# Ledger of designs, part 39: VHH binders against NHL repeat-containing protein 3 (Nhlrc3)

Target 1, 325 residues: NHL repeat-containing protein 3 (Nhlrc3), of Mus musculus (Mouse) (q8cch2)
Amino acid sequence: RFCGSLVSRTFSFHVSWRMEDPLFRLDLGWPKNSEYFTGATFCVAVDSLNGLVYVAQRGDNIPKVLVFSEDGYFLRAWNYTVDTPHGMFVSGTPFEQSVWITDVGSGPYGHTVKKYNSLGDLVQVLGTPGKKGTGLNPLQFDNPAELYVDDTGEMYIVDGDGGLNNRLVKLSQDFMILWLRGENGTGPAKFNIPHSVTLDAVGRVWVADRGNKRLQVFDKDTGEWLGAWDNCFTEEGPSAVRFTPDGKYLIVAQLNLSRLSVLLAPPSGSIGDCSVVSTIQLADQVLPHLLEVDRKTGAVYVAEIGAKQIQKYIPWHSRTPAFGA
Below, E stands for the ipSAE of ESMFold2; O stands for the ipSAE of ESMFold2 at other seeds; V2 stands for 0.75 times the mean of E and O plus 0.25 times the DockQ between their complexes.

## First folded at step 23 (VHH; framework vhh_7nfr_2)

Design aa3 (from l3 with S30Y; at its last look DockQ between E and O 0.74; V2 from the best seeds 0.00; counts 0 for: pae O 3.1 > 2)
Fold by ESMFold2 at other seeds, look of step 23:
Structure aa3 (fold): chain B 325 residues (1-325), chain A 124 residues (1-124)
Amino acid sequence: as target 1 above (325 residues)
Amino acid sequence: QVQLQESGGGLVQPGGSLRLSCAASGFIFYSYWMSWVRQAPGEGREWVSSINSGGGSTYYADSVKGRFTIARDNVKNTLYLLMDSLKSDDTAVYYCARDLGYFSGTYRGWFDSWGQGTQVTVSS
């Protein structure tokens, strides 16, 4: 922009063009069977172990969940007990691979976090179907937005998308509450529309606090608030957040800006402020809602409510000058 | 189609023991929590015990803690309830149930499939 050109003309040239180089490219061949996107696609999850991509979409009388291979072929679908899906996560245990789906709204299966096996059979229901609530025994939800399940089977639920709870809940594998943080507000450990949750490799929980235009960070074991990033989100808060498998970057979606941002991952100590290293600007009204990063390949799958599709971005690699490590 | 078949009920004297079994078929047994529920004559169904999918965590109603033991065999697709120190108040039809809910001591339960039940009668 014009202000930066006056003060650092020669230096700005070198910095500007390096920051605009893409880190990812669109996989134009994914999916092979886009005709199966028949509704608004709200979320996506990846089973890296088996090379599967799960998609949840909204619509009446359509398959609510679609399953694709990592190379884009449609495999199967189901609509069992899914009303208004919002978020999705795939977890594995020594005994099974599981698909978790959050459901919102007051339909028969709304306000729940549900577990399915890989065949689409419903195996677990958290919350009270069709009834929002704030209670902890029984555990209730109010528009639960997303969840993350770590390798131990412990899970983190952001609850939720426009409801009364505004909280981050950690559960054991058997769904006992280990800790809980949050209430509506703008201060530390308070939320306005906690919309996405992920973990980094050093034991920190990251929450997209969408209405407050920030990411908030917590210790995974104690729930202690560790800080926040807001300087990258002045225009709009993040709707989705995930780490790349190498731990170098965060991928963030900003829904109404139709934008994906690649942020530099912080060190294990103080998180500092965020730094944008790359941006993928999507067409107007694409509306990227939630996203997932394949832990094996680094591929980024983005659920686009407005465009009614899932798009896949893969790490771009060519013989170019190396960036500092 | 989900099939649950209880067995092992019968007539026992107070202080006696009984082992109930539930054979499961038609679904992926090890994916589910399983529960025992009972229904005394003229009363509603009462949750008795639950076990998680792997068998590592067990939960009991206060009325049976220390007397009943729930177990499962995921190879044989079988759920068990060992009942010791039986009382007349334990007289009921006992049902094996597939459980979509969770328990934090007082959960309401989401039992989507039930067996036919097996009668347990505790009397002299």
Scores: ipSAE 0.411, ipTM 0.761, lowest interface PAE 3.1, mean pLDDT 87
Fold by ESMFold2, look of step 23:
Structure aa3 (fold): chain B 325 residues (1-325), chain A 124 residues (1-124)
Amino acid sequence: as target 1 above (325 residues)
Amino acid sequence: QVQLQESGGGLVQPGGSLRLSCAASGFIFYSYWMSWVRQAPGEGREWVSSINSGGGSTYYADSVKGRFTIARDNVKNTLYLLMDSLKSDDTAVYYCARDLGYFSGTYRGWFDSWGQGTQVTVSS
């Protein structure tokens, strides 16, 4: 919608029925060193406590993990033990920071969920490197897609992207299985390509069930299925999901539509149906894969495998009601 | 470069006790799980005990439960194994190991570094 305003020195008038303000704007200055994006950028994670942004990319003979400052300067990189990265998550306290990376495919580090310390040293390996599987002792994965680590150290892993497991696994801080949900299927608590996982502030686990074109919701303590949202995803399922720090919105990526959607977060009770409050339509073939929201600032970092870059969106701070697409 | 140096081994009578130490350097010690592994003459290496990075969780092979205690000091970068009620079957070279694995019902170790070991001999 277009509205015009005409102004003269003696009087003015403004005609407007409803103006759509974006909730986010593109930070054109981030990063300062885009030359380091030399491959397909699959995932991004943010260390809000230390102001660091981690990026994982795929390609031969390139740095697989890049670290940038919050203001966009390249700091360091590593390749060791990272083969085919898919998802990332940063967890920790002011005293200890950890970077978790999922690795997929048939390479020597495939089918693992790996922990790195703040210096990039490999410190923990979950799964059996290079060998997919469904087992729980030892724990095996089949193309693990992403994880979320709670402040207690409890972990939620979606397993996986294109594999046979199609499950959500909750682990204790010492990696004991607390509960597990899922198998391939379309019914409640069944998945087709569970691709992204996040938590809200009221104890619910949200899974982007990409192949079934829905978000599914579980109780974080019991694993009980609490419902699903599918009415916002009729064209394509979500590839990524995160909450904004204020808990008011979910940010969702839809990969092949090259689209980001902002959804209204539900209250603590029934989740109801989803409501799209804003969209960001990216250029064709940008392919937003996974994303992260900085819990301190609300900035949204989007890993774009088609465009081979990370884009940063920052809050617009608008009070004007949003208009849907 | 990772360096692990074990000490405290020796000759002990059956029923006796020893305290092994492992000095760690060249890596961020408190980031890692640490383990003790032993090798008796003519045998492969056998996992003995593990401790998580913070020291809050400890794990033991069935053959040593109730007799051995693993501990760590993340300020001194030192791993310990207190061995009580020693038996002839405990005779082995004991290695301090950096462990990328974990315990999940059944131990699944992933040792990427270890020292030269310290000999423990329990007399017949």
Scores: ipSAE 0.427, ipTM 0.768, lowest interface PAE 2.8, mean pLDDT 88
ESMFold2 (binder alone), look of step 23: mean pLDDT 84; pTM 0.849

Design aa4 (from l6 with S104A Y113S; at its last fold request DockQ between E and O 0.91; V2 from the best seeds 0.00; counts 0 for: pae E 3.3 > 2)
Fold by ESMFold2, look of step 23:
Structure aa4 (fold): chain B 325 residues (1-325), chain A 124 residues (1-124)
Amino acid sequence: as target 1 above (325 residues)
Amino acid sequence: QVQLQESGGGLVQPGGSLRLSCAASGFIFTSYWMSWVRQAPGEGREWVSSINSGGGSTYYADSVKGRFTIARDNVKNTLYLLMDSLKSDDTAVYYCARDLGYFAGTYRGWFDSWGQGTQVTVSS
């Protein structure tokens, strides 16, 4: 299904055959300090409870991780132990917060999933730094793409972006493997570039199986395959997936199409087929890679590797100001 | 500046007990797993025990299971090792270590900071 937009906040102009029915609007005032985006911005994570936005970017001799306030002011940065960041997730409580970062490639800290405290101190390393692998004892990764950490501390890791593993790994809060699914392939519970992972409110794990142009769905407790959505992704697979906090929608990015799609969330039973309810067409070469949805406000933060920025979209009916001064 | 200071070592007879303590400062203690590692004369390092950040999960090498107990006090920023039923094979320098690794079925540690160590000697 083709979607276009009459409303674009980029330099490219597009013609749409459907009137846009906006659910979100661009927050032109975010961030206040865009000068800190000095490299390619690959991922973003949100600490909804403390109003913080974490950004990871790639480049030589630059801060790899940036921290902004919810209203867009730069607060702090670090680059120690971060080589080639790919995905990011914030977990924790109001009293203890952590940022997880996946790292890829051949650098000294590549092929890892690493935990940092809010000060940027490295506190946990999963995988074998600098060494890709398929092993489970010890657990190894090959370009781990993203993770999701549930409120219980259980973790879901998609492993990975162009590597050999092509798997979804569930870990306990102390990093024991609870279950694992996947291998390279096109059938049920097989992957080609599992690139993003999220959970819905009814216990399902959603994986952006980017190379197979689909989302796949699993039971979070058993790992049982529950189905797939492919009919919304005929041109290109999803690079990112997240649910809105009200559970009504999924937000999906398609990297090379420079497109964001808003899909209707399925009911708690059968997932059915996907339905696109809104599309945001970005300018050519913006390249939305990964995204995060603020659990408190519903704001969508999109990491744009081509445009070298993070854009923030806010719900249309939000009382939060949409534009800066 | 990470600081780890062990204490409580000494000379003990076989079958005896000791409690080791490690005072931690210069970092957020509750962010990290903590471990005990020992080194006997003329031997390499041997992992002894680990405890997760919250103290809810503890892990032990086979050589010390049932005899040693690791604990942490996250209010006082102190790591403990209660050593019971000591044997001559337990003679070693015991180090407190900050651990960026984990134990999940098979031990994998990554120690980025160490204390100076405390000597434990089990001798008749």
Scores: ipSAE 0.539, ipTM 0.819, lowest interface PAE 2.1, mean pLDDT 88
Fold by ESMFold2 at other seeds, fold request of step 24:
Structure aa4 (fold): chain B 325 residues (1-325), chain A 124 residues (1-124)
Amino acid sequence: as target 1 above (325 residues)
Amino acid sequence: QVQLQESGGGLVQPGGSLRLSCAASGFIFTSYWMSWVRQAPGEGREWVSSINSGGGSTYYADSVKGRFTIARDNVKNTLYLLMDSLKSDDTAVYYCARDLGYFAGTYRGWFDSWGQGTQVTVSS
């Protein structure tokens, strides 16, 4: 059974006498219903509590948002108020999960960050629909690229993919601006295409500063710039960044290289320099855009705009069978 | 179907009080910010007050601060507006609205559903 996407292995020249297994493997059985990918798949989000995977795709007269089970079965779709999706994030309480979607471009709901409940009903709109802007009161966006929502409901938005703003915005759960950093530039706390944002377990905000070929790091409470990693990105900047749930690794996508890089997570103090421990080389022109890591399982879901699909990569644990697994 | 039904309006003397209610059905009430909006005869709509999804944060137009109190009961799916120290300028039809917007320094509302309204008339 042929898969439309192939994973390339990285050879190791370590001193070990045994060939090492990769850190991740492609789940060939996910999804069960790939026929629903009818457009370019730009982003993915995971509801680990309910076992749901949300996918947003672009195209004319197609379903814009798809929902799959973690087992890969298609469940439902919608396109109401979704024009040109770019990023997604699932957030909520143990009792109710919701999905946030960023929307870009000139459609009637472009330049917004929107919240949907689990039924796909629109419940919140940030930004001025259909109109880009730089304003802070009311808050406007210019092609908002992605967001991260923490367990307290505080939000981190990278704004955005092109345009004038080039900023990281932190909002309270009621959408008041708590702090803001950035403008176009190459210096500390300046951006060129801030494209992805995530948090580590020790209170640091990580931004994929794609056009500057680096990750930049900020204190989540104060917005203080804490440093940058650029030594792992000399060929191409990161388009996406996430931490694994065990806290050991970062997963980074490099779009035009069609590559996923696995980096060592830094200690809680100084971030030092980045260290690549593994790569997953994808087939040419797959174009991994954004990704999400399942907080429960460590599975990595990758939105591949060139291949027009979502692929699932599973941590490689052991070759020893487990009882009751 | 989203349904919002206001009640509790009527005629009241200046300085008096009224309590408006809005019964909500056909949607997940606790997912949404809710707002009160009013319209005086021959005039445009004026935002009055908003409350966030959980009820922990409330916001008011300058014209009603200190006199009006918004509240919600997320068990009964009901929105309230307690109006105190009423003035003739408060005479209007009051609407309950489902609000996809927010307040952060200034009000930015986006109302996708409205009730039929309840008339409040302040006169002696």
Scores: ipSAE 0.438, ipTM 0.774, lowest interface PAE 2.9, mean pLDDT 88
ESMFold2 (binder alone), look of step 23: mean pLDDT 84; pTM 0.849
ESMFold2 at other seeds, look of step 23: ipSAE 0.386; ipTM 0.744
ESMFold2, fold request of step 24: ipSAE 0.329, 0.330, 0.366; ipTM 0.722, 0.724, 0.738
ESMFold2 (binder alone), fold request of step 24: mean pLDDT 84, 84, 84; pTM 0.846, 0.848, 0.849
ESMFold2 at other seeds, fold request of step 24: ipSAE 0.404, 0.329; ipTM 0.762, 0.709

Design aa5 (from l6 with T106V Y113S; at its last look DockQ between E and O 0.74; V2 from the best seeds 0.00; counts 0 for: pae E 3.4 > 2, grease 24.3 > 24.2, SAP .693 > .668)
Fold by ESMFold2 at other seeds, look of step 23:
Structure aa5 (fold): chain B 325 residues (1-325), chain A 124 residues (1-124)
Amino acid sequence: as target 1 above (325 residues)
Amino acid sequence: QVQLQESGGGLVQPGGSLRLSCAASGFIFTSYWMSWVRQAPGEGREWVSSINSGGGSTYYADSVKGRFTIARDNVKNTLYLLMDSLKSDDTAVYYCARDLGYFSGVYRGWFDSWGQGTQVTVSS
């Protein structure tokens, strides 16, 4: 006689676990040149217009910034003026792309938000290199964690990772402070380790308030606090947040859980509570730190400081590379 | 590699005008803010004016506001300073500088490259 109940329940459990199709699949062919990941890979940014992927890593006597094609081929690197990179973002037009890198710590380039041209030349420095500060005029930083640059050149900076400032700062394209929110704390518009920042298509600024285990949401024009999501982060706060290009999902990393989560994007009105659609559980100690989503293709690049690599995830049914790859 | 060469200085009477030029080479000129800085005899260097990379925003020290005009030609890779209503205390060596800084209520300059300077002397 069959122990049908036991076998059926065991079989059903395994089948149910594998019945969901993923929204994203790992691109095992990216990068072609993984040998260039020689340190802890802290952040990644994408130039969607020119098909470039920028990676920043930490380590002694290694290139701090790596540039790959979207197909995974190593192109170039630099390390001058980059000491302890934390976050990065690519902005600009097809003819004048820039990469911004945050640098932390008290090394000669720390506590800054720096702009580079596409060749790796340092072209602008915000903050006081090597010295943390709380001042607003001129603006100073204490371990600035990440930034987002709007298509108009307006900037949103989260400042910062374990520092004293705990703030979200909006700047004009010429770096005038347009508004500022935050201080250390757990209440509305307070932060504990504001770690990642992004913008949705309907004018809301989203901050990964990692130490408070939540995402907080602000109006991009006024800085008004619009609410928070905490119900998806009871175990661990988000270290990274980005929207998919179609605006349907948020991609979130949870560093110490070695987990990526896909959340439903909220409507343009009330943000409600967060809803997890899918998760990708990575191996223990992979430590996904920051991530970026290619605005053109929807590909997700994840910087894994524990695994010392960048992994690329492609939306389900994405097309293969255009030619010759 | 980076080369900045100022020209156009000279001797001028009070109330007169001069146009300074700075030819830039060895770097991508359009990536950078550019600035003029001056140094009078026996004094430290004084920021005079800055212009952003595209030329759309200009900034001036209070001492020169309304009298000096900064401009750039991103095709010729040239920075200019048009100086009107010159005073004796404008006498200085004027330097063209590549500027990694910015102005946001307070000027924060970070000059990583300088020209040799051009002398401006305002005297009778």
Scores: ipSAE 0.440, ipTM 0.775, lowest interface PAE 2.8, mean pLDDT 88
Fold by ESMFold2, look of step 23:
Structure aa5 (fold): chain B 325 residues (1-325), chain A 124 residues (1-124)
Amino acid sequence: as target 1 above (325 residues)
Amino acid sequence: QVQLQESGGGLVQPGGSLRLSCAASGFIFTSYWMSWVRQAPGEGREWVSSINSGGGSTYYADSVKGRFTIARDNVKNTLYLLMDSLKSDDTAVYYCARDLGYFSGVYRGWFDSWGQGTQVTVSS
């Protein structure tokens, strides 16, 4: 009764008559320099073109932003102009990369969405630093949770995490409001704690509407509501959502369940209902908050508030060694 | 060390023209929006014009729209303000500023570095 078996960290070991292929495996060798995780790690972003991983953490008298190579070596850090980071996103071209960080709370840089250049210098501030609000001119935020920046520089911001706004805001590359959707509520295009935002390859915007235990979907150009998925989240809403680079799957985190779920991506057109393909059950109190998928390699980086680390998962067919070279 | 050096100010007659320049060094010029801000005698600073990092979008205060043109040369790391149809009310010290904010009409809030200023006097 010998056969090949694969065991993920969330499944009990067993022997079967057929091979089982997990979609992702944990990279046990990442990072090489975990001593730099000195606080609660809230978010992570990936610069796929330059092989960089940005991490934001919270704590007193510690570096707020850490930068690692994709093979796990610590490179640099800063804490200037970052108070209480919540979400991150990396955007840019091969010659210029930008790191965006959302900041929440009552510090002098709170309630903002901030851009840093490739050297880590602060270059843009959206919102009114230190002051929450619902205004649009100037644009204000109330605990902005996360953002997505597409390749044209258009931006999608979910605002906010437990605040006044409960909205999805689309901005042009020069920060003019192109459309805005949402208010507190449970109906179409209403939110309760819009917490994560991403785009698929066919022009749909996906929002983790955490308090309503659903994903909501919008047309990226018009802001039209296209539907919602709630049947996969009956126990707890998603805290994070991203697509795999091949467009075949969504990766979601459920914070208090300490769980990652892999969902089938829907076809073009009607989104139907969600279908769970795989689940990775993490140890109790790991608390996966936000995550990012490397667009080049498909690696999944998960920021774990409770475990105070970032874990990296590699697609099973990845040609990169698990420990890096 | 961030440096912004304005030049091109002077005395002109009403209806005249003037070109201001601002040489930038010590930072990646192409990463930032840049702005002109002016301060008339006895007054606070007033936003005049902004240009985005690539130079493709320009913004103007209502008081100067149609008369002033902001431009940047990202090869020479230089910001310009071309001023036409000057009026007595345009008399001010003009500052080149590195801008961490964005256009919001009258609510531009975050200029983190300034030049020394150049005096423009529209007189008499």
Scores: ipSAE 0.378, ipTM 0.740, lowest interface PAE 3.4, mean pLDDT 87
ESMFold2 (binder alone), look of step 23: mean pLDDT 84; pTM 0.848

Design aa6 (from l6 with R108Y Y113S; at its last look DockQ between E and O 0.80; V2 from the best seeds 0.00; counts 0 for: pae O 2.7 > 2)
Fold by ESMFold2 at other seeds, look of step 23:
Structure aa6 (fold): chain B 325 residues (1-325), chain A 124 residues (1-124)
Amino acid sequence: as target 1 above (325 residues)
Amino acid sequence: QVQLQESGGGLVQPGGSLRLSCAASGFIFTSYWMSWVRQAPGEGREWVSSINSGGGSTYYADSVKGRFTIARDNVKNTLYLLMDSLKSDDTAVYYCARDLGYFSGTYYGWFDSWGQGTQVTVSS
């Protein structure tokens, strides 16, 4: 039906009847030890420096945190001081590695944002364990949903999932409140279930404002509201948001649609309107909740609470067509 | 398993100096903020000073600011408190504590491990 005569004698040929190549493909070989997923998998974080993947799951009398190698082998687990995990983030330098876990609900460690070392030892607790609250002195939480820690150790916490606070809190590396935005509402810098938070490379903070079906954007230093994207989320708000390492795309999960959306990242100036570049439609009831993008490889790890697993998507590598082996 | 052992206390005259040490073992010392807490006879425990895990940030109660210096040696796994210009009001048992809390204008300590304490007595 087609021959390659349209483009001859270049060093690269690409013949495709697809509208576009997929940006990501499922890594069917990850993990090697899926038998350790014994509960509902709520969140995932990646330590690119050490090649580790942390998974938090919910269930009674099970390991709450699982650690896998980048290649998918189970390494270790812990459940001490983890009650009802919701979000995770890995931060660190070559000399200090930290795993942050948000904990929700009424357990003894609920309503906290907790720091662990890579061995699972609890080393820092933010909030009042087991007690929800709205206060800022001391800082309290009401179902804190997720956090992001930047390379300087500054932290961005979205607080929370179904609680009364509906806020984005920025902390210094020693946990002083630098700024705070939000209350319940639909207007600029107001939230309904702020559920995920990330940073881009040009100093903007992005919040998945799930109940309002939008992403909201803030200046990381001043907390100034910079705009919002809602035109891509008419059916359902984002549950998770992360940037790819090259800064070209955002990866967004939509929980009940069981969908991952790839959005075009905006330029460093005005954010404009959002544009969906690609989607990955998952089977019904998979329920992708939160996700993480490996800053080294661009791999996307998705916590699927309905399917009770973590799936890994890797960037599709374009290749030069070969004629013969 | 977690062990914190204070030393360096003693009797000293007002205006004098002491250096307290706290040897840490049984845990990854460099993962934790560390704190000094004191307890005078018949009183509750009073936070004195904290230092973050790397040693780059130090915090002090108003009652000791400018007179006390907290430090840590992350190679020797040892916490220190250098006390200068001692007053009779500084008389207390001084405890070394592993601190899961933080200071952000107001102290929010959560101590999960304590030493046995070392007595400091400032008397004329």
Scores: ipSAE 0.442, ipTM 0.781, lowest interface PAE 2.7, mean pLDDT 88
Fold by ESMFold2, look of step 23:
Structure aa6 (fold): chain B 325 residues (1-325), chain A 124 residues (1-124)
Amino acid sequence: as target 1 above (325 residues)
Amino acid sequence: QVQLQESGGGLVQPGGSLRLSCAASGFIFTSYWMSWVRQAPGEGREWVSSINSGGGSTYYADSVKGRFTIARDNVKNTLYLLMDSLKSDDTAVYYCARDLGYFSGTYYGWFDSWGQGTQVTVSS
């Protein structure tokens, strides 16, 4: 009778030698015309309805806004009225689109959130061009970082990348302030460099609170604080956040780590704790700054300020149907 | 090459009505908010009214609210100002303006183009 040892048959159930299935792969064929990336590429926006990709870059005497097709062909560009772009968003219908660009710094158009039509004509300016401020009447900004425009035309602006404001502002489609949250701080509904903003499908506003190394969550209608995720960002805060179209994942950029993180989306109730499902480790000094997810295809476009390019990532199994029965 | 041409001004009696028109060309009219701005003799320019790009929202200065109506025809690329119950204080040159500004409780105008104006004179 042999003492002390546990002898048992190893039971294998669905054992696989695969470590992780990738969720996304790099589209090596996008863009077809990379020669137009002549500066630091800070942001990207997608018109899913018309198959267009807008890119903003920084540099002297270069085209500051570039437009590509979804297939990667360069179509057009402009640089007038754009000084130091930081964030972008595209909204609209198949017959009319609006391109929103945040502008920062001390140039003539700095500290503004600007609207362009699809031809690149400047049609609306929020803020006081070239002049930072904290005021609400007139509405002023201090390095506005990014915005999100809902299908209703309502807008969410994170203001901003440094400075005094540290706030999330919701505007109506005609720019009336509906609610506002934040000031500098670490507590609930306080910010340190609110840098990116997005909405989920269940009415929550998510803010990348970069300096506090967290995502914060608010009700889109009331502005009520709903919680925060800290655990996934212990080394560095998120610079960008977007949901995948199926609502299953969040895509997050961490700038100095040169990393993209894929997080599991929370349920419709309490947000719980964050859970990292996958990472895409980029080469050192690529510096992914802001990103956008194509609502129709799930493709992820990443603006890489260090690498001076936009990279496109495609879902590994991009033709999956709606999940569920 | 933005062109804005106002018309419809003239002499009117107090209490009368007048309709101003502004023909727009050289730009995509439906992309822009449009505004009316007036300037009385010896005074600065005064914002009168604004209308958003689709025509669904209208805004008025307190001095004209209830008496003036702004409208736009996005097929004809024309901006209108219907002025009722005119009084001597309405005497001014009226300008049609392309507006990059916004309204958020108070009007914050940014006019990047406007025409040569049309004179409205209210006198007995």
Scores: ipSAE 0.490, ipTM 0.803, lowest interface PAE 2.4, mean pLDDT 88
ESMFold2 (binder alone), look of step 23: mean pLDDT 83; pTM 0.842

